VH-VL binders against p0dw94. Designs and how they scored, part 39

Target 1, 243 residues: p0dw94
Amino acid sequence: PAGTPAGAGASAGIGSDTGSNASEDSDMFPTIVFGDTVIERKEYVAALKAQHGAARLYFRQTYGVDPAEDGWDKAHDGEVPCRWLASRAIDELRRRHAAYLIGVDLGQVADDSYASIVARMEAVNSGNAELKSDGGIVYGRTGFDIDSYLSYELSALKNAYTGDESNPGMSLSDDEVRRYYDEHDWTKDGVDGKTPLDEVRGNVKAQMRSERYDELVSQRAEAIDVTDLPWDALYRFTAGRLG
Key: E = the ipSAE of ESMFold2; O = the ipSAE of OpenDDE; V2 = 0.75 times the mean of E and O plus 0.25 times the DockQ between their complexes.

## First folded at step 14 (VH-VL; framework fv_ucenprubart)

Design z1 (at its last look DockQ between E and O 0.74; V2 from the best seeds 0.00; counts 0 for: pae E 3.6 > 2)
Fold by ESMFold2, look of step 14:
Structure z1 (fold): chain C 243 residues (1-243), chain A 119 residues (1-119), chain B 108 residues (1-108)
Amino acid sequence: as target 1 above (243 residues)
Amino acid sequence: QVQLVQSGAEVKKPGASVKVSCKASGYTFTSSYYMHWVRQAPGQGLEWMGLINPSKDSTWYAQKFQGRVTMTRDTSTSTVYMELSSLRSEDTAVYYCARGRLFSYFDYWGQGTLVTVSS
Amino acid sequence: EIVLTQSPDFQSVTPKEKVTITCQASQSIRSYLLWYQQKPDQSPKLLIKKASQSFSGVPSRFSGSGSGTDFTLTINSLEAEDAATYYCHQYLSLPPYTFGGGTKVEIK
């Protein structure tokens, strides 16, 4: 993002200092709010980058064009690649924030804000640095980047939810488990055909719980109303980041 | 357009079971909509009992009804069912089905089914 | 579980006068509060969603306000057909879903 250039605009008076800063910067991120939570520029930009390949694949397969080569701002049968990507980034953020909001309901996290997630990541990274200083071992990467930390924490939230039968939807009746088993393939080493239910009951339950959690997240995401976002400003910001 | 039509009133003895049906029409039954069950005892307020996802045949019951309630569906007839077992006098109520997504309002309600539990 | 407490339980109100009904949540539900109207022997009908948004076809005399934990339903000028029981309902939390205890409004 461009810095605030010097310019005329400062004035005397009661101490206000309104000087020129970023008024002409196409990189100006509009205020985006999901319910009570402000969406930060960094998390939106990260979502754009994460979905960039999906946009290229979609337009290549559907229209025979690659936005990275043919341009992000040209319409193809009513679809504009930069707007498609912006909408997809917002949808991915809705799903992520929804998963965190479920965690809030369970007391796992204080809120769904990006700042809170970054703070936790930085605390973990500082602990790993201290471990190395004391001669300990940190396996794999020397620390998390935000993408790896998000993946880690989202998995932890899901595991905490699905691993507790007392959570809504996680108590499964014998009839439900048997119906699910009957409708799916349950292959195991050394067994022809379906493995008997009593031998895979735990796996059947785990898969059912995982699917129920994913549906809960999807439903919570739909409840985040994005109709009134400043879409025109967001599209302009997005176009500027892709050029 | 959208309609939820419930089965008729029932009179039951204590210890029996009751099964109430709710036939849906005017929308895609196996969609992202859930069917909720809400009851109302005479002179009292509304009490949520649980829900079923007709597309996935998955159910979520209020703790109070765990072990006594079973919700099922038949996709070929677009019908959901609520069965309440081991009935007692405090189960006397009007039972409603109501359509809605999770974390959203109930947009359509059935007409209600009176279940009376008495000797 | 989020508890919703409605007040009052009962009101008898002169026609054309203002009715106010309150609903208090045991913890913040932001703006995720609904108001339902239920007439005798009928199913509930949605009046207000998102604390203050009128549902389609609802007369303008009905309005909702509030956020966080304190919410109000107002009937600006009571009509005879408004005699009913009114329920608040929250839809923010995980199941189980909860309702207020109801407020019966009667015409004097």
Scores: ipSAE 0.336, ipTM 0.679, lowest interface PAE 3.6, mean pLDDT 85
Fold by OpenDDE, look of step 14:
Structure z1 (fold): chain C 243 residues (1-243), chain A 119 residues (1-119), chain B 108 residues (1-108)
Amino acid sequence: as target 1 above (243 residues)
Amino acid sequence: QVQLVQSGAEVKKPGASVKVSCKASGYTFTSSYYMHWVRQAPGQGLEWMGLINPSKDSTWYAQKFQGRVTMTRDTSTSTVYMELSSLRSEDTAVYYCARGRLFSYFDYWGQGTLVTVSS
Amino acid sequence: EIVLTQSPDFQSVTPKEKVTITCQASQSIRSYLLWYQQKPDQSPKLLIKKASQSFSGVPSRFSGSGSGTDFTLTINSLEAEDAATYYCHQYLSLPPYTFGGGTKVEIK
């Protein structure tokens, strides 16, 4: 008896921006501003997509429900999945923009606008295409999509920040390094016990710098006030995008 | 109520070190707030020296004080310390601790600690 | 480093008169400017945040204005208790934090 292949449950994804006739009012993306930067619809939708899996996991773990099956607008102990997802998307955007704003302060990027990011991506892609056409070796991806480019550029910004000891928090004293080392476990593969500081000093410093940078980004993100965002409109928009 | 109470006035000789304390109360010491140090020479303006994250024990020092200033915290006593070494006459100032977040304002200040450096 | 230049350094003013203090930034800081008041032998106190928002407990006679590079603190009717030094402070950029040079306001 040939076992009927279990039907791949259609993962209810975030609806594509294709204008299906849902009621005109629910599909309007509200104006969202982080300080002086307008958040674009595409940018927000991308953030929703990025956090979609996390939202499902959270509700599954917390309440034993899958919003994709049970509905995104159904409240569970006062939490609504679409609202939770919207909030997470905004938090992700806050962190992203915070990182870019730090980059702006360093002169790494001109601004934190989505349009500017896309423009830089396109420039990089064009440059790589040209190099390839000229017989050059393009190391890595021949072309970035926006998600991969964001990941790339944000990593580059972090590396640029943490790689310069003159940046705030990146100068580490020996005492600080020692204290940090003492407070953490440092093990090497195949070696029993804590690895001596002299053997891991570079790694210790790198980790310290990374963490300090992340703290900086977090603090900058928190400084982006989102209390006055049109949350209700945003929730409606989010709900309308969730199939 | 949030309070920052600093240690008393100090008189030091050139080349010595001074350690000023700032005891915090009225809020969670290891919260998202940083402790900043700002000094003011007699008749002069405010000068930011650095900050410490009491939760993470991370510090940021102004370049001018790099190598001479050390900020530490004791979470058990909710106290931040600022130590300045190789003191000079120019280091004569009132030293303030101030609570604040990054990219925000200082909402509470200590009463200040006068440090006098004289031969 | 963002430099904040205050003007004037000193003002002697009759009670009930208007006081105007300016702060100029070396580059745009948008609205991320603070004003502090420091009375003699006291620690600084926050007056204005985000260039124009009064902090809690601040008298209505204090107001802040400006954006970009040019900012103003105004005391509409000076009271005797307003004798103090006023400092502008920017919080846009990464550390180090910088203050204006201060403006001392005295009562005639």
Scores: ipSAE 0.352, ipTM 0.735, lowest interface PAE 2.1, mean pLDDT 90
ESMFold2 (binder alone), look of step 14: mean pLDDT 89; pTM 0.879

Design z2 (at its last look DockQ between E and O 0.55; V2 from the best seeds 0.00; counts 0 for: pae E 3.3 > 2)
Fold by OpenDDE, look of step 14:
Structure z2 (fold): chain C 243 residues (1-243), chain A 119 residues (1-119), chain B 108 residues (1-108)
Amino acid sequence: as target 1 above (243 residues)
Amino acid sequence: QVQLVQSGAEVKKPGASVKVSCKASGYTFTSSYYMHWVRQAPGQGLEWMGLINPSKDFTWYAQKFQGRVTMTRDTSTSTVYMELSSLRSEDTAVYYCARGRLFSYFDYWGQGTLVTVSS
Amino acid sequence: EIVLTQSPDFQSVTPKEKVTITCQASQSIRSYLLWYQQKPDQSPKLLIKKASQSFSGVPSRFSGSGSGTDFTLTINSLEAEDAATYYCHQSLSLPPWTFGGGTKVEIK
């Protein structure tokens, strides 16, 4: 008896922005502003998509439920999956914009607007296409999508920041490095015990700088006040996007 | 009530080091708050020196003081320390600790510590 | 580095008069301006946050206004206890976090 293959449960994804005539009122994206920067609908939807899996995992682990199956608007011990997801999306956007604002302060990018990011992506893609046409070697992806570009550019910003000791917080004293080293385990493959500081000093500093940068971004993100956002409207919008 | 209590006045010679303490109370010391250090020379304005996150041992020093300033914390006593080395006459000032979040305001201040550097 | 320029440096004012202090930023800091009050032989105290929001316990006669590069602290009807030095400050950008030069307000 040939076992019927268990039907691949249709992963109820976040609905594509294709204009199906759902009721006009529930689908309106509210105006969201981070300081002087307007958050675009596309940007928010992308953040929702990015956090969608995390939301499902959280509710599965915490409550033993899958919002995709049980509903995104159903409350579990006071937590509502669509609201939780919306909140996580906003937090991701806050961190992203915070990182870009740090970049703006360094003069690496002009602003943190989504339009500006897209424009830079397009410029990079065009440049790579031209290089390829001219017989040049394009290292990496020949074309970025917005998600991959964001990842790329944010990494570049971090590397640029942490790679310059003159940047705030990136100068490390020997005492600081030693303290950090003493507080952490440093092991090398094939070597028993803690690796001497002199052999791992560069790695120690790199990790310290990375962590300091992340802290900086986190704190900058926290400084973006989201208390006055139209949360109810965002929840409705989010719920409407979740199949 | 949140209180920041600093150590007493210090008199130092040029080239010496000074270590000022700031004991925090009335809130969770290892919370999201940072401790900042701000100094004020006699009759002058306020100058930010640096900050420390007591929870993460994260320090950030103003460029002007890099190499001379060290900020540390003792979580067991809820105390932050600021040490300034290679003292000069220009370092004569009242030194304040101040609580605040990063990219935010200082909501509570210590009473200040006068450090006098004289030959 | 964002430079904050205060004006004037000094004011001698009669009680009950209006006091106006300005702070100009070298670049836009949106609404992320702070005002501190420092009385003689005391630590600074926060007065205004986010350019116009009064801190807890601050008398209503104190108000802040402005955005971008130009900011104003107003004391409506000066009281004797308001004799102090006032500082503008910003913490929006990366360090160094600078203070304005201060404005000393004395009572006539």
Scores: ipSAE 0.450, ipTM 0.765, lowest interface PAE 1.6, mean pLDDT 90
Fold by ESMFold2, look of step 14:
Structure z2 (fold): chain C 243 residues (1-243), chain A 119 residues (1-119), chain B 108 residues (1-108)
Amino acid sequence: as target 1 above (243 residues)
Amino acid sequence: QVQLVQSGAEVKKPGASVKVSCKASGYTFTSSYYMHWVRQAPGQGLEWMGLINPSKDFTWYAQKFQGRVTMTRDTSTSTVYMELSSLRSEDTAVYYCARGRLFSYFDYWGQGTLVTVSS
Amino acid sequence: EIVLTQSPDFQSVTPKEKVTITCQASQSIRSYLLWYQQKPDQSPKLLIKKASQSFSGVPSRFSGSGSGTDFTLTINSLEAEDAATYYCHQSLSLPPWTFGGGTKVEIK
């Protein structure tokens, strides 16, 4: 294939962007690539932080241990908490990048790179601050941090997809809607039996469209191949963050 | 090892329906794999019709076939079905089932089922 | 829907000569292009994935190239068993999954 496979974030085009970050340990974080997009150290560390509680809950429920107290590098029946956490962080990044790639394919966003997302957040924050200073009306949140912006933008991508019947999978036949309604409980208080389909048709369709979108994202995430990542280096980096 | 065996050829009149079966073996039927349906008119190219996830009874049809095609499965026999209604002469084709993930290539194909629509 | 336009429709080729088949997508599909081979009375078989990555067991004379909207399948030295119809296909961007119109290759 010719040249750089994709826009911003591709590892082939990163060049000077791999230089020193805010610490002397920047060469400890291995190069991680999802298709054409280089994964930044900052987004991986944020994913570790976000999944920290899930790892503690899993090991507590499964093995009766808390990695924060008993150590992140001890194996429990073949599972090592820091490796479990690293794998889960990568899986969460796969899902996020997949949702963005669907948005790229629809022309809703320029690319899935962390830098592009931060740039969009900063543009929104700057625009809201300037509008407020000039006496304009700003509805809703006036300043995003990256976590709130990600949540906002991911929700907007899903709503844009599911709210447009022309998008693949969003046009539902009467037979499909009836079958889904028949397979689920649509009762309500004060009515014997199921609520008639015509009273809940909108809600049935919305749930079907949401489930189809979530499946699309999940399958797109699985298409991001992570088998050949430098897992040993990633595990070492992760263990160092938890110590 | 993985094998997809389809039902035999069918001859139908315009306006009728046809239901083609595809029996899977050699892998876990209720897995993350989808069953896709692809047809090929005589002397023509391949046309994707839609898919079903047998585990979830989740279906997704190409817009061209929306309203005429129904895909179902029977997990007890590891079989998927494709039914095409309101048949016309241009529906004359070989119909293939093919296994694949949603965003992936088709790794195994059935032998094809010829459906002929004629008066 | 992404339309794949394949050319030529047909070619008759002297053994051991080079065969070139092109596929053009109606919008960028980056490198998400596959090539299939279909011999008479058989189901299609995968040759190339991700535009240029050969599938297991595919002879080295088959190669793929391209990205964005323009893709090429090359058979560097045609063998008798290569007489078949070749299809490009995309199933890695967004549904519906689509195929090119096919290129029939025959031996002169």
Scores: ipSAE 0.370, ipTM 0.690, lowest interface PAE 3.3, mean pLDDT 85
ESMFold2 (binder alone), look of step 14: mean pLDDT 90; pTM 0.904

Design z3 (at its last look DockQ between E and O 0.61; V2 from the best seeds 0.00; counts 0 for: pae O 2.6 > 2)
Fold by ESMFold2, look of step 14:
Structure z3 (fold): chain C 243 residues (1-243), chain A 119 residues (1-119), chain B 108 residues (1-108)
Amino acid sequence: as target 1 above (243 residues)
Amino acid sequence: QVQLVQSGAEVKKPGASVKVSCKASGYTFTSSYYMHWVRQAPGQGLEWMGLINPSKDFTWYAQKFQGRVTMTRDTSTSTVYMELSSLRSEDTAVYYCARGRLFSYFDYWGQGTLVTVSS
Amino acid sequence: EIVLTQSPDFQSVTPKEKVTITCQASQSIRSWLLWYQQKPDQSPKLLIKKASQSFSGVPSRFSGSGSGTDFTLTINSLEAEDAATYYCHQSLSLPPYTFGGGTKVEIK
């Protein structure tokens, strides 16, 4: 996300031995706050796991090393894999919390806290269990884990936003739709030239709305300032998790 | 240094349109910064009209101006335009462009453009 | 739309004395309120962000406080150059972004 200051990570990596080794195995998750919301240890650890593959790919392509084999604590031209991964996990959480904060603005959820999300998941799971025991039909998943519930709820928030033309950015003028269509490729197999706008207007509008929602989330994530997080403590915690 | 330079004052009749320009310099025009438009009627407060993302040509207009305002940009000249149509006497105001990211403060403002609507 | 209600509309204040300006939001905006200063025939200038954080170069006599729906701008010792109109503003929620009605401060 574009809101992460480039300088903060670099300053933390200047001294490769600035006391960080003394706490590498620390199990203490530091207090992390996004604005008014405390970040839970579990949601951070889940974000690390989700970004693990991206970190391995980055270091393989950039330095010819695999942190899973060569170590997560070893510097490679000033970059340390566990610190890179920690920053990426924070950026993922910024995007998720941003989507929830937009939902808060629309009155769709009470807050962006992990505890609130877990409570909603538990309520849904309890309701589905009762419906099933009464012989009713449960549509879709009968029990969520937190990862599947997050995916479900985030999709629902996006669909609710983009499906309401009164939401900011969702009312599209004919001129805006025409310009977007003209700037993009709308071909189909077996047809010479661009598919006429009248045949794809719904698809053009849906794509515009989706892109505008994603931009809104990205901008909201940038507004979550992470400059003053306890980065050194977070890096130590992260290094301890990558065993 | 960041600068926003607006076009000069305009006098218009009711029912006409006006197009105000805002030329940006001192930063990357096609970035994550949005250009906002804010107007101020004589002796009155500030009123947000809408915004444009020059990079993506995305616009959001305040509901009050929906259907009368159009914001566009020209990336070759780093210029944003605000056009207000079907002018009426209540549209007499100083019109400002202001730079800011979405969900953020406005850090630089244009000098303002007086638009007078008089029969 | 979030309505911001400022008070008072106008203050005439003796030099070196304290100015207090309030802003009330129609719904919670957490701590995400901004204060702008506008001198006659000039563009607005940012003073305070996030309710209480002074913008760079802003004199220490300016301070902000509050959260939720109730916010205050204080000028602890009014200087001659502080004669201006002050606006609260919110831009950390979904559009439309809104301004308070303004508070004009004059030197008595």
Scores: ipSAE 0.451, ipTM 0.740, lowest interface PAE 2.6, mean pLDDT 86
Fold by OpenDDE, look of step 14:
Structure z3 (fold): chain C 243 residues (1-243), chain A 119 residues (1-119), chain B 108 residues (1-108)
Amino acid sequence: as target 1 above (243 residues)
Amino acid sequence: QVQLVQSGAEVKKPGASVKVSCKASGYTFTSSYYMHWVRQAPGQGLEWMGLINPSKDFTWYAQKFQGRVTMTRDTSTSTVYMELSSLRSEDTAVYYCARGRLFSYFDYWGQGTLVTVSS
Amino acid sequence: EIVLTQSPDFQSVTPKEKVTITCQASQSIRSWLLWYQQKPDQSPKLLIKKASQSFSGVPSRFSGSGSGTDFTLTINSLEAEDAATYYCHQSLSLPPYTFGGGTKVEIK
């Protein structure tokens, strides 16, 4: 008897922004502002999608439930999956915008608006297309989608920041490097024991700079006040997007 | 109540080092707050020297003091230290520790420590 | 580096008069301006955050205004206890942190 393959449970994804006329009121994206920057609906939805898996994992691990199966609006020990997801999405957006704001301060980007980011993506895509048409070699993706572009650009901003010792926090003294080295394990493949500092000094510095940058981004993100956001409206919107 | 208590006044010779302490109380020392150091020369304005995150041992020094200033923490005693080496007469100032987050404000200050550098 | 320029450097004012101190930033800092008060032989104290928000315990006679590059601290009716040096500070940018040069207010 050929065992019927267990049907791949349709992963209830975040509904696509295709405007089905469902009840207009519950689906309105509230106005969200981070300082002087308006958060766009598309940007928020993308953040929801990015955190969707993490939310499911969290509730599975913490409560033994899958919100996709049990419902996103069902409370578990006081935590509601859709609210948790919304909060995580906002936190991701805060970190993203914080990174861009640091970039703005350095003159690397003009602003942190989603529209500006999209415009830069389009410019890069167009440029790559032109290069390809001219017989040039485009290294990497010939066309970015917004998620891949965000990842790319944020990495570029970080690399640019950490790669310049003149940037705040990126100058490291020998004493600082030594202390950091002493406090961490440094191993090389095939070598027993801690690798001497002189052999890993560059890596140590790179890691220190990376961590310092991340700390700056975190602090900047924290400075974005989200206490006055229309959370209830966001929760409703989020719940409506979760199938 | 949050309190920052600094060590007493110091008199040093040129070329010497000074280490000022700032003991924090009334809040979680390893929280998200940074400790900043700001100095003020006699009759002059405020000058930011650097910061330390006591939780992560993250330091950030003003360029002017790089190579001469070292900020450290002792989590067991909730104390931050600022050491300034190669002292000059121009380093004569009141040195303040101040609590604050990045991209925020300094909400609590130590009472200040006078450091006099004289031959 | 963002430079903050305060004006004036010094004011001698009669009690109950209005005091106005200005702070100009070398570039836009939106509303991320702070005001500190330092009395003689004391540590600085926070007065105003985000250009116009009074800190806890600050008398109502103190107010801050402005955005972008131009900011003002106002003492509506000067009290004897307000004799101090006032500093503007910005918190928008990454370190190094800078202060204005200070404005000393004395009582006539």
Scores: ipSAE 0.178, ipTM 0.684, lowest interface PAE 2.6, mean pLDDT 89
ESMFold2 (binder alone), look of step 14: mean pLDDT 90; pTM 0.911

